# VH-VL binders against ER membrane protein complex subunit 8/9 homolog: the designs that were tried, part 3

Target 1, 192 residues: ER membrane protein complex subunit 8/9 homolog, of Dictyostelium discoideum (Social amoeba) (q55fm0)
Amino acid sequence: MNNNISITTEALSKAHLHSFKHHASSVNGILLGKADKNSILITDIIPLFHTQTLLPMFEVAMIQIEKYCRDNNIDMVGYYHSNQCIANELEPEPIAKKIADRLNNELNNMCFLMISKIEVNRPSGLVSIDKVGSDWLKNRKTLITIDTTSNSEDINEILKRNLQNIKESQIYDFEEYLSNPTRDWLNKSLVL

## First folded at step 3 (VH-VL; framework fv_zilovertamab)

Design b27 (from z13 with heavy chain S57T)
Fold by ESMFold2-Fast, scan of step 3:
Structure b27 (fold): chain C 192 residues (1-192), chain A 122 residues (1-122), chain B 107 residues (1-107)
Amino acid sequence: as target 1 above (192 residues)
Amino acid sequence: QVQLQESGPGLVKPSQTLSLTCTVSGYTFTDYYIHWVRQAPGQGLEWMGSINPSGGTTSYNQKFKDRLTISKDTSKNQVVLTMTNMDPVDTATYYCARGPYLWGEGRYFDYWGHGTLVTVSS
Amino acid sequence: DIVMTQTPLSLPVTPGEPASISCRASQSVSSNLAWYQQKPGQAPRLLIYGASTRATGIPPRFSGSGYGTDFTLTINNIESEDAAYYFCQQYNNWPYTFGEGTKVEIK
């Protein structure tokens, strides 16, 4: 995996809002951007599921996301996951590892990020997970930087404002789209 | 008609940097991966790396990772291979090849450029 | 890296005979295997992908079979224009790897 991961404030905010909207369940989604041999830049995210991931539904989502990426000059560069249980918050659930394996086989150059709460020692609230042999383990050495070039506002202030405005209710995932095709799961119209 | 065309120097001196350009036509540039594959005289094929022409994400064979860079120019429908510190053992025909960009389709190569021979000699 | 081993490396055949080329992977590649034809002085041409799916424009005399580690390319009723090198390629694991190639010669 890459040692340097950067994520924009907008992409990071969307991922946290997805987790906040479904705080009592696991959530997951796809990271979009660009990966080269030295770094990954994440500039957007697409939320996927908030109850459980069934692989056939995941496959359908991936086909649609690849089409979107081709049309929008952006790549799939990783996967994010947030655990239902706070006690094992940073350890990938079995389903998360299975999805990461599937993505890694298709993408080769990708990252796998666990969503946690924002803390002084985790300013993005993200923890990198690396493939080690056949398993996925926490990587303490990966630097995850917040890219503030498009928005220099502190992520904590952005999240406070967005939660005060109940913006988490306006973010939609692919699972919601399957239930109601009018839902914008790409969230292009979402203002954060 | 789908076409891929490699261009670049036919002769490179040891320790110099190789730069090859693959120009594509006859399809939408961002719809397919572009791969680089080389073939030493009288030998087999060796995958070097690839680029996703949409966002520019690259993947490399670890054997070449330290000296190989693949980049793109969407406005010209071009992919560029740059390889540093060339050695006589790098003498080969270099091909660019098109691969599927569809989830689940795999990375086989449906169209190839006709190749460019690069000789590394002093 | 996954090693792809082709057998035989040289295959003399007479027109109208069937020809079979084997490809063995050092570990399972599922059905993620392709076959290419390369005539002298030309770039490789895709024949088969997904172990058994014929590429567009490839004559039905070419067929592929296999799964896991053992794969076969079969050319029924071989024609003189089929004289070429044939390569298998796995795309299950990074880096993608090719077999050594089989030279099919018409007697």
Scores: ipSAE 0.708, ipTM 0.864, lowest interface PAE 0.8, mean pLDDT 88

Design b28 (from z13 with heavy chain S57Y)
Fold by ESMFold2-Fast, scan of step 3:
Structure b28 (fold): chain C 192 residues (1-192), chain A 122 residues (1-122), chain B 107 residues (1-107)
Amino acid sequence: as target 1 above (192 residues)
Amino acid sequence: QVQLQESGPGLVKPSQTLSLTCTVSGYTFTDYYIHWVRQAPGQGLEWMGSINPSGGYTSYNQKFKDRLTISKDTSKNQVVLTMTNMDPVDTATYYCARGPYLWGEGRYFDYWGHGTLVTVSS
Amino acid sequence: DIVMTQTPLSLPVTPGEPASISCRASQSVSSNLAWYQQKPGQAPRLLIYGASTRATGIPPRFSGSGYGTDFTLTINNIESEDAAYYFCQQYNNWPYTFGEGTKVEIK
C-alpha cells in the first residue's frame, strides 16, 4: 500500500451518495485515479453493489471497468466498502476481505477504504485498511487527504447540497445496471 | 509484427543509476501492461515490476521498491526502468515483456524484448 | 512469496521421446501458471498459460496440465529444436515468481 492517499471532492461525494442511497445495505465499488510509488490520487469511483456481491458478476464488472480505464487514461487504484452493520462499521465484512484479496492479486498494493461517518477527526469519512499477514486491518492512518483543487467547496457543503437536490437517487451502480441496462453505472452524466 | 526493444548502457559502475528504455511497436501501446524481468547469468528469471500504460499505475516487487522506478512516455511508446545504487549482484540480462491488460486474463508474458545485458563492474 | 520448484533440473532426451517437466508451488495457484521456453542467448517464449492453454503459434506437441500446486509440461515426440531451458511461472499471487528452470538436452 502507498502511504499518501488523496481523494477529490467529486469522487468522495459519489462514494458517500452511493452509501446514503442504500443506507440499510452494504455497498461497494472501485476507486479510480493515478498512483505512483508513494501516493495515490483518487479522482473518480465506480459504484458496484448494494445488496449481495456475487463474485461472478464482480468479475464481469472488473472487465468492463478496465476497458473504461484503458480508454480514459485512468487506472483502478483500489476498492471501497461500507458495512450494513453499524456495530462493526469499520471492520471489513468477510465478502469485503475476499474482494480485497482478489483485487490485491490483480492490482498489487491496492488501496482499500471503508466508508464511515464524517467527523472532526475523520473529515473524509474514510478509513484505510491494510493487509497485515493474512488479514485486513484498520491501519494507523486516521485521515485521508481531500484534494480540493478539483473543487473549491468542502465535502460537507457538497454532500449537503447534493442530498437536498436528491442527487443520491441519480447515482447508479452496476447492480442496478444488471436489472436495467439503460442505467449509466459509470455515472458519466452525473454532475456534482 | 509485435516488437519490444530494450536500449541502454551495457556497463554500469557500482553505485551508479541504471536507465533502460523499452520501445514497443506493432500494437496499441495502452492495450497491454509492460513488465520488467531480469536474469542473472546462468540463473532463473526474476519479476521486477510493471506499469499500466494507460494511467501509469506501477507495481514493484518489494525486493526492488526502494531503488526501482518505472515510468512511461505514451507519445514515444516507451517504458523506462530506472534503478539506483547498482551493485555487481545486479549484473543480469534485463527484459521488458508484454502482459494482458484485462481483469482475469492473467499476468503472464506473451511477447518479450530481446534483452539487454547490463554488467555492473569497474 | 510463493516458491516454485521444478523437477528435474536437467533432462537429457532422445529425439522422438516424450519429455515431462514438473512444477510445484508452495501454495495453491489455481490454474494461474505459465510455461516458457528459453534458448541460449534468446528471450523467453511463452508456451502455455492458464496451466493448459497453448499460446498462439505453439506446436501441439507441447501440452500443460495441473491445478493447485502440481503442474506438468509435456513435450510429445521431442525434436532437436526443443533443446532449451523451460521455466514455470505463477501469476496467482503478487509478486509473480518463476521456477529455477529445467535444461532439456537432446542426445
Scores: ipSAE 0.364, ipTM 0.754, lowest interface PAE 3.0, mean pLDDT 85

Design b29 (from z13 with heavy chain S57R)
Fold by ESMFold2-Fast, scan of step 3:
Structure b29 (fold): chain C 192 residues (1-192), chain A 122 residues (1-122), chain B 107 residues (1-107)
Amino acid sequence: as target 1 above (192 residues)
Amino acid sequence: QVQLQESGPGLVKPSQTLSLTCTVSGYTFTDYYIHWVRQAPGQGLEWMGSINPSGGRTSYNQKFKDRLTISKDTSKNQVVLTMTNMDPVDTATYYCARGPYLWGEGRYFDYWGHGTLVTVSS
Amino acid sequence: DIVMTQTPLSLPVTPGEPASISCRASQSVSSNLAWYQQKPGQAPRLLIYGASTRATGIPPRFSGSGYGTDFTLTINNIESEDAAYYFCQQYNNWPYTFGEGTKVEIK
């Protein structure tokens, strides 16, 4: 695929903090931003689940997110997933593939990103997943760049500071909202 | 009152680029998808592509993907269709149409522009 | 691509009669189907969406039914102003596709 994908430091930090908060389980969420024919810019994320995704609850979340997007002039541009098991961290789990199929049918030109560890050869910690035939397979040729326009600080330093300030405990997902409706799963008040 | 209006050249030469503008009024521009649909003389309707004016996300019919670009100008409430390498077979009435933005609601077309006839000939 | 097949392609009707147009999809489109009316020299007009939901301002004599692959547009007590082309459209899968159209003409 030749799509150019970029993500802001703030959105990237939120995704990693969601994963860090639930390091022993799989997590997922929706990528928000802007997309054109050849590029996707991710400017925010909305965390969804950290134990298991029930498709009816996923549908409810999608309705709420699309209303939010319409009101805030932003698009759903993709999906992120992080596996529980580090040994197969880059292979999408069956539930992730089902969600990706559902989103791909509703949203054309979406991206599907797996969250992994930040490395020299993977500065964002993200790996692109593409649909090949009926399956979803990793595509390391798709470059995911960090957009530093609003914040030029290194992502590793941002994550270090946010973990030192225990910011992962302040990020809420939709599943936590279902258990306690006072939780801000859109994380509008979160300061990183 | 919701209105969509196409504008652009009525005549294009073979191998040239077509540019059509859809101007919308009577609603919030970023609340609805805009689609382009064409109809050859005496023929049926053919979906070409769409854009979400909020984020700019586009979808193209694979048949046109190599030649077709859809873009937006939020300050003018306009969507622009650009298609390269026009051929006589591309002679058609081109419509822009509005579609819903809601999850699970789908992409049907509730309001249409009047259409603009584009003839491709030498 | 999903192929949409309409029958009949031409439908002569007498005012006051009911008229029915069928639309068949080559694979399931659930209820993601719309019907449009187009009069000569005019843009299409939305009649029905979601297979059976009537669009705002559409007279109750128009109704839609069906699910999956088989859909019907029904016009009860047809009027002379209903002479037009009618198209079905699926919006379940990319690319969105239309039927070839049915010409309804008044006898």
Scores: ipSAE 0.302, ipTM 0.714, lowest interface PAE 2.6, mean pLDDT 87

Design b3 (from z13 with heavy chain T30S)
Fold by ESMFold2-Fast, scan of step 3:
Structure b3 (fold): chain C 192 residues (1-192), chain A 122 residues (1-122), chain B 107 residues (1-107)
Amino acid sequence: as target 1 above (192 residues)
Amino acid sequence: QVQLQESGPGLVKPSQTLSLTCTVSGYTFSDYYIHWVRQAPGQGLEWMGSINPSGGSTSYNQKFKDRLTISKDTSKNQVVLTMTNMDPVDTATYYCARGPYLWGEGRYFDYWGHGTLVTVSS
Amino acid sequence: DIVMTQTPLSLPVTPGEPASISCRASQSVSSNLAWYQQKPGQAPRLLIYGASTRATGIPPRFSGSGYGTDFTLTINNIESEDAAYYFCQQYNNWPYTFGEGTKVEIK
């Protein structure tokens, strides 16, 4: 698999803010956009869980997201995960691999991204995980680029400003919606 | 009245590119995946690939991935299959078929086009 | 890839008798299994999905059963119009795969 993966600054900011809001926990969510045979463009994300993921809750979230996708001319194109254990932040947890298998069987063409620190050699802070046989392994050669066509501001500046404005407290995931239905887990009103 | 109709050339020379169009009617285009399935003479069915009716994401059987492209034109209710470098072994009846979209509904095929026979010969 | 094996490949049946076709998956496909009928010169027609759910317009003489790796399509009181090829298809794992087909012949 040599897919080129691109993610918009807005989608990338949401993913990092979800991780920052629950820095002591594992988080996960769904990547939205368009997948072609050699490229995936991610234009939005939907945060899901920040505690243990139970498969029945995940199944309900998937049904709701696909209805949203159908109505908005956008597709589910992947999964993101951030580990609770910082020492092993790029190694997908067993539950992450199980969710990735479930999504891969349903979508057939998807990416699996681990959230990590933004670095010079990793400007997005994302690492691709590819399926090799029956396992999911880090792919050091997959390029993840930031799509700046809608917002040319540097991701580091966006995150700095959003953290100073405590915007991570304004991002909601599906798990928070299950506890309080007034939470907008699609985050339509969130300005980054 | 749900209908799917394939159209395209019945004869293709080796090394040429095949282009087939599937036109659908009788339902909302964005509510169902469209799949392509082929059947060589006297052989079984082989799934080739599909396209998501919403954003247009595609999925291909690894066997065809390097040669196959599926695209859509929502304004015309059409899905197009393009396959490069045709070989005599690609001689088959090509079908487009409709499948459920929503999570958990499954990827079975509830309506099929009539099929179009494509013969690859010099 | 999941391999789907159908038995028998050819099944001669007398009108009014029941006919049964077996489909075996190389690994579990849960209930994500469909059956299709194909008459000569025609496109396949969906009969059963979800292993046992009859598709709209399909006569009640057709029924499906099974879970995991072993599945059966049964045709009660077989009619002459049921002479056709029958294919199973798994949709549990990508890529979706079909059985070789069973030719049902009426004697």
Scores: ipSAE 0.755, ipTM 0.875, lowest interface PAE 0.6, mean pLDDT 89

Design b30 (from z13 with heavy chain S57H)
Fold by ESMFold2-Fast, scan of step 3:
Structure b30 (fold): chain C 192 residues (1-192), chain A 122 residues (1-122), chain B 107 residues (1-107)
Amino acid sequence: as target 1 above (192 residues)
Amino acid sequence: QVQLQESGPGLVKPSQTLSLTCTVSGYTFTDYYIHWVRQAPGQGLEWMGSINPSGGHTSYNQKFKDRLTISKDTSKNQVVLTMTNMDPVDTATYYCARGPYLWGEGRYFDYWGHGTLVTVSS
Amino acid sequence: DIVMTQTPLSLPVTPGEPASISCRASQSVSSNLAWYQQKPGQAPRLLIYGASTRATGIPPRFSGSGYGTDFTLTINNIESEDAAYYFCQQYNNWPYTFGEGTKVEIK
């Protein structure tokens, strides 16, 4: 059971930009990094879908991401989701729970994060979701911290600058890659 | 050509910590999971845990979670099992085993080390 | 945890005869099932994975079948070298679990 989750400012910025780019729809993606039995450090993210997630397409994305991870000394450590419906923004949608179950069966020890607004009691804008029995529920005890070692700038200032520069239009997800293979689904060329 | 080899002490006193090393050769270390499986004398096989040798992600059988740690040393192509507070019931042959890496390929064990017998007694 | 039950626990066979070992899971494991052979003093050896796929180097006299909860390992035309313990293993749900083992003895 992991209670301590850290995410780098760069990875966090990418996740929020993916959500901002598709603010009128649900988005999801894979968290990459390193995990042990007590902690997870997220150092990158792979945006996946911004419309309906079909499980066969999800399976294709997982195979491709796992090959990338194997070759780049990094692991899939979790899943993020942002709801289309603002009224239930922290309650995982049925499809999100189904994906989390599938990931949990393969990874065993993973985190599930819902994207929400940044505020004083949620400085990352992320909320942890844990498996309780057969369901996925919000976990108030899981600490999510921002790792500022590579970029000490405040996340609110980074997001403000990137939105002013319309950087959300330059982040691509796997769904866009499938329809146009020239899209950089790894977003390695993205300058934040 | 694929080989896995366990090494470590054959005798451990109750309450002491066990440390076993699995050294692999004949393939790319990061291409396969490494699992630890034990077998008590005259008993069946019991899965203990695994490590992804690429990023270091670990998975543990909840029975052992509070006592078991699995780590890796990529420079040596080694995986280390550490288990604290050993008890006589932990007497078993300990194996490291290789498993598929890719999504959906499963968690079966295609190559095994020879096993090392660990006896826990005073 | 998923419980794997093997029958029989002991199976005496005469060389040249077929042998069948059954493995039953307490809940569905799809086709995520493997079979291993273990001789005294040796590590287990993978025979079958995915319920029916033969592992590299395994003779064709070994075959697996089944889906869901009921699985069978069949050894056609059994040889004296096949005297060993045989274990099934499910990898559908964590933690991965093994059957109790079946001892195949040559008469």
Scores: ipSAE 0.392, ipTM 0.762, lowest interface PAE 2.4, mean pLDDT 87

Design b31 (from z13 with heavy chain S57V)
Fold by ESMFold2-Fast, scan of step 3:
Formats: structure tokens, sequence, C-alpha cells
Structure b31 (fold): chain C 192 residues (1-192), chain A 122 residues (1-122), chain B 107 residues (1-107)
């Protein structure tokens, strides 16, 4: 994995809102942006699933996302996952590791981030997961910074405002799109 | 018609940096990955790396350590290969090649440039 | 890295005869295998991808088969213009790797 990961305030807010909308279940999604040998800049995210991730549906989502990326000068740069279990919130679930293996075989230069609570020692609420042998383990050495060049507002204030305005109800994932094609899985109309 | 063409120096001295440009035409630049593949005289093919021409995300064959960089210039429909600290063993014909973009389609090479021979000698 | 081993490395054939080239992967590559033809002084040309799908413009005398670790490229009723090197390539795992090449030469 890259040793320097940056995420924009807007992309980070979307990921946390997806998790908050489905607080009683696991969620996952794809990180979009740009990467070089030693760094990744995440500028957007695509929420994927909030119930069971079935591989055929995941494959369909990947094709749709790559079409979007191709047309919009952006790439898939990683995967995010949030566990439903608080006791082991940073340990990737078996399905998360399976998806990370699938993505790693196709992209080979991607990051894997677990979503957790924002704290003083974890300002983004994100933890990097690296492949070690055949397993995926948390890596505290990887920097995850918030890119504030486009929006310098504190992430905690942004999330507070968005939750007060019930913005988590307005974010849609790909699973919701499959059930109702009128849902904006790209969340282009979402104002944060 | 789809065309890929490599350009750059035919001679590079040991320890110098190689810069090769691949210019593409006849299709939408961002619709396909661009790969670099080299072939030493009389030898087989070796995949070096690729770039997604949309966002610029790259993948490299790790045997090149930190000396290989692939970049793009979308306004010119060009991909650039930069390799530092050239050595006589890097003497080869360098090809750029086009590969499928979409998930699950595979990473094979349907169109190739004609290749450019780079000789590394003092 | 996945190692691709081709046999034979040299294959002399008479026009009209079938030619068969084998490619073995050091671990399973599913059907993610391509075959290329390269004539002297030319870039490689895609023949087959997905182990058995013929590329656009490739004559029907070329066919591919196999899955997992063992793959075959078959050229039925070989023509003099088919004298060339043939390479297999796996694209199942990074880095993508090629076989050593098989030289098909006309007797």
Amino acid sequence: as target 1 above (192 residues)
Amino acid sequence: QVQLQESGPGLVKPSQTLSLTCTVSGYTFTDYYIHWVRQAPGQGLEWMGSINPSGGVTSYNQKFKDRLTISKDTSKNQVVLTMTNMDPVDTATYYCARGPYLWGEGRYFDYWGHGTLVTVSS
Amino acid sequence: DIVMTQTPLSLPVTPGEPASISCRASQSVSSNLAWYQQKPGQAPRLLIYGASTRATGIPPRFSGSGYGTDFTLTINNIESEDAAYYFCQQYNNWPYTFGEGTKVEIK
C-alpha cells in the first residue's frame, strides 16, 4: 500500500454519512481520486452496499464505476469498509478482506481504509489496512491526512451540521440504486 | 484507425535518464489503459507498467525499484515513460500498447506501437 | 511472479500441417491468457485473449484452448506467412508475465 494517503473533506464527509445512515449494519464503498507510487489523494467516494455484498452485484458496480471514472478523469484508488460490530470495529470482516483481495488483483495499487469514530488520535476516523502475506492487517504507520485545500472547515463541524440537517438520509449507495434506478448513486446533487 | 507511436532517443548513456513518449490517435484517449512493454534484443517480452489515462493512476512491475515513472498529458494524447539510472542491460525495444479499461475485460494488449530501440552504452 | 513456460521453443512445420504450442502457468490464471504473434522487425500482434476468444481480424485457423494452468494455441493448416514467434501472456496477477516464445519456422 501507499504510505501517504490524503482525503478531501467532502469525500470524507460522504463516507461517514454513509456509515451513519446505516449505523446498525456494515457498509462499504469505493474511493476515487489519483495515486502515484507513494501517495493517494481521494477526492470522492461511491457508496456501495449496506447489507450483504454479493460478488456478482459487486462486479456490476465495478463496471459502472469504471465507466464513470473513464468519463470523468478520475480513478478507483481504494476501498472503504465500516463494521457493524463495535467490539472489533477496526478488524476487517471476512467479506471486506475478500473484496480487498479482488480489488488488489485488478488494481494492485490501492488503499483499504476502515471507517471508525473520529478522535483526537484519529482525526479522519480512518485506519489503513495493508496486505501482509495472505492477510489484511491494520497499519498505524500509514499517514491519513485530510486535504483542506478546497474546504478548511473542521470535519467534526461539517458532520455535526450535516447530521442536524439529516443529510445522511440523502446519500444513496449502489445497493439502493439497484432497487430503484432513480436513486443518485453518484450523489452529485448532495449539498454538504 | 487506431495508432500508437513511440518516440525518444535511440542512445542513452549509463546512469542517465530515459524519456519515451507514446502518442495515440484514432480513439478516445481515456477509454483504454496504456502499457509499456520492452524486449531485449533476441529475447522475450517484459511488462513494465501501465497508466489509467483517465485519472493517471499507475501500476509498475516492482523489479524496477523506484526508477520507473509513467505519466500522461491528456491535452496531447500522450503517455510518457521515464526511467532513471539506465544500465546496458536496459537495452531493448520499448513498446507502448493499449489494453481494455473495464473491470473484468482483462489486461491484454490489442494494439501496439511499432516500438523504439533504445541502446544503452558509453 | 507467475512463470509462463512454453513448449516447444522451436517448432519446424511444413505448410498445410497443424501446429500446436503449449503454455503452462506456475499457478492458476483462470482463463486470463492471451496469445501474440511477432514477426521479425514488427511489434507483437494480438491473436487470442480470454484463452479462446479470437481477436478482431485474426484468421479462423488460429484457435486457443485451456483453463487454469495449461493452455494451447493451435494453428490449423499452417501457411508460410505464419512463420513467426508466438508468445503467451497471463493477466490474472500483477505483474503480467509472458512465456519465453516459440519460434514457428517453415521447412
Scores: ipSAE 0.416, ipTM 0.773, lowest interface PAE 2.6, mean pLDDT 87

Design b32 (from z13 with heavy chain T58V)
Fold by ESMFold2-Fast, scan of step 3:
Structure b32 (fold): chain C 192 residues (1-192), chain A 122 residues (1-122), chain B 107 residues (1-107)
Amino acid sequence: as target 1 above (192 residues)
Amino acid sequence: QVQLQESGPGLVKPSQTLSLTCTVSGYTFTDYYIHWVRQAPGQGLEWMGSINPSGGSVSYNQKFKDRLTISKDTSKNQVVLTMTNMDPVDTATYYCARGPYLWGEGRYFDYWGHGTLVTVSS
Amino acid sequence: DIVMTQTPLSLPVTPGEPASISCRASQSVSSNLAWYQQKPGQAPRLLIYGASTRATGIPPRFSGSGYGTDFTLTINNIESEDAAYYFCQQYNNWPYTFGEGTKVEIK
């Protein structure tokens, strides 16, 4: 019925920085936090792909993320996706729907967020996607709240500062790790 | 040895809240999901819900969602099932059961507690 | 919800004979199917998972087969200790659901 979604400014900022770093392509990743009966709290994210999602490699990433989750008392609670094109930026792409189906079968209680790419003079978009029958559609009934308990600043001010400090160059995804294992795709040392 | 033990009241009055505790031993608590399954006298098994041993995320069967809460205490190796507004039709043996945690392993139940019979009667 | 239908619901067998129990899902569950044994007054015991993988400690006379919607549990050379209820369970789709059970009786 009513899933309320709360995401911290740090988690949301990381997702937007991932998207901005690869502004010419679609990106995706996993949302981490805790899912309760009527609410999901997202406190971190793990970036995954920035070109094509390789489903076999996605399966490998999930196993590695589970170990991280066990060691850090945190759960996988959902999926985020950011489209390449502005014209369809908050509509889930076919690959995003396939990944959401796979995650939904494993997690049962999860969220799916579409985020827009950051651009000058354009508001950042964030929308919830729910499963309706066999399809994934935007849900106007799901309340999304940005949790500022870790930082009292507006998300747009945080993003502006992080972009000025070129923080997008410091975030790495799983695809970059596959090409160079020295890349920290869990971003444990990233400070925003 | 792997053991799961349910504990709680054997009798509950209609409209009261049930609280059952599952205590586990013989393995690392955070390595497996804990599920609750019930069985009415002479009937089949019914999955109620589960809890992720890491962060405590929960998943409930929609039939029970409005009345059911599952929580954990990792320091005690315990999972607690709470169900409100008990009715005589909720009379059943309640089991906690252990399931795989790993991605792709599935949600089957490899070890079960002995079960505790809860009778709902005035 | 996926409905699991077991046939037969009652199966009398003579020791040494094979017994077969069928489980049918209302939609495909791939190979995500488990079988459990339950003796009177006891908790269920896992026999088979992944449709055909025997759980640790389960005798080789127990075997499972099937994929999609149709599954079979086979007990070869049935023993008196095998008198019990047998349940199938799908774990492909939430919520997880069980069959109604088959009572295996030894004559």
Scores: ipSAE 0.765, ipTM 0.878, lowest interface PAE 0.5, mean pLDDT 88

Design b33 (from z13 with heavy chain T58I)
Fold by ESMFold2-Fast, scan of step 3:
Structure b33 (fold): chain C 192 residues (1-192), chain A 122 residues (1-122), chain B 107 residues (1-107)
Amino acid sequence: as target 1 above (192 residues)
Amino acid sequence: QVQLQESGPGLVKPSQTLSLTCTVSGYTFTDYYIHWVRQAPGQGLEWMGSINPSGGSISYNQKFKDRLTISKDTSKNQVVLTMTNMDPVDTATYYCARGPYLWGEGRYFDYWGHGTLVTVSS
Amino acid sequence: DIVMTQTPLSLPVTPGEPASISCRASQSVSSNLAWYQQKPGQAPRLLIYGASTRATGIPPRFSGSGYGTDFTLTINNIESEDAAYYFCQQYNNWPYTFGEGTKVEIK
């Protein structure tokens, strides 16, 4: 896996808003950006599920995302997950490991990030998970930085403002699209 | 007609950096991955790495991780392989090859360049 | 890394005879296997992908079969132009790996 991961404030905000919108459920999604030899830059995210991931529906979502990526000069570069079980918030659930394995086989160079709360010692609220043998384990050495090139505002202030404006209600995932095809799960029009 | 063509030096001295360019034509550049595969004289094929034509993300064989870089220039329909610290054992014919892009279609190589022989010697 | 083993490494055949080349993977690769033909001085040419799907323009005398760890490339009614090296390739796991190659010689 890569030792340096950078995520934009906008992409990071979207991931946390997805998790907040479904605070009582597990959520997941795809990280978009560019993977280089020793680093991954994440510039957007696409939310997928908030109740149960059905692998056939996941496969359909991947095909649609790849077409979007091709048209928009951006790549799938990883996976994010947030657990429903607060007792083990950073341990990937079995379904998360299955999805990570599937993605790893297709992408070869990808990252897997668990979403948790933002803290002084974890400013992004993200924890990197690496493949060790046949398992996925927390990586304590992976550096995760917030790319402030496009927005230098503190992530905590951005999230506070977006939550006050109820922006989490405006982010849609693929599962919501399956229930109502008018939902833009690519969130092209979302303004944070 | 789909064509891939490699270009670059035929001779490289030990410890020098190799740079090879693959130029493609006859299809939309962003619709297919480009892979690099090499073949030492009288030996089999070895996959080195690939580049995603959309954003330029690189996948690589861990064997070459510390020496290999792949980049693209969509405006020129070109992919460049760069490999540092060349050694006589790196003497081989280097090929670029095209592979399917879409999820689930697989990473086989449907069209190949003609190959370029790179000899590493003092 | 997945190791691909081809047998035989050399296969002399007479025109009109069938020829079969075996490829074994050190672990399951599902149906994610391709076959290539390479003539001296030329680049490899895709014959089969997905273990059994013939590539565009490939004559019907070429066929592939197998799943998991055991795969076969069959050339029915072999022609003089089929003298070449043949390689299998797995694309189930990275790094993608090739067999050693089989040299098909026409007598």
Scores: ipSAE 0.706, ipTM 0.866, lowest interface PAE 0.9, mean pLDDT 88

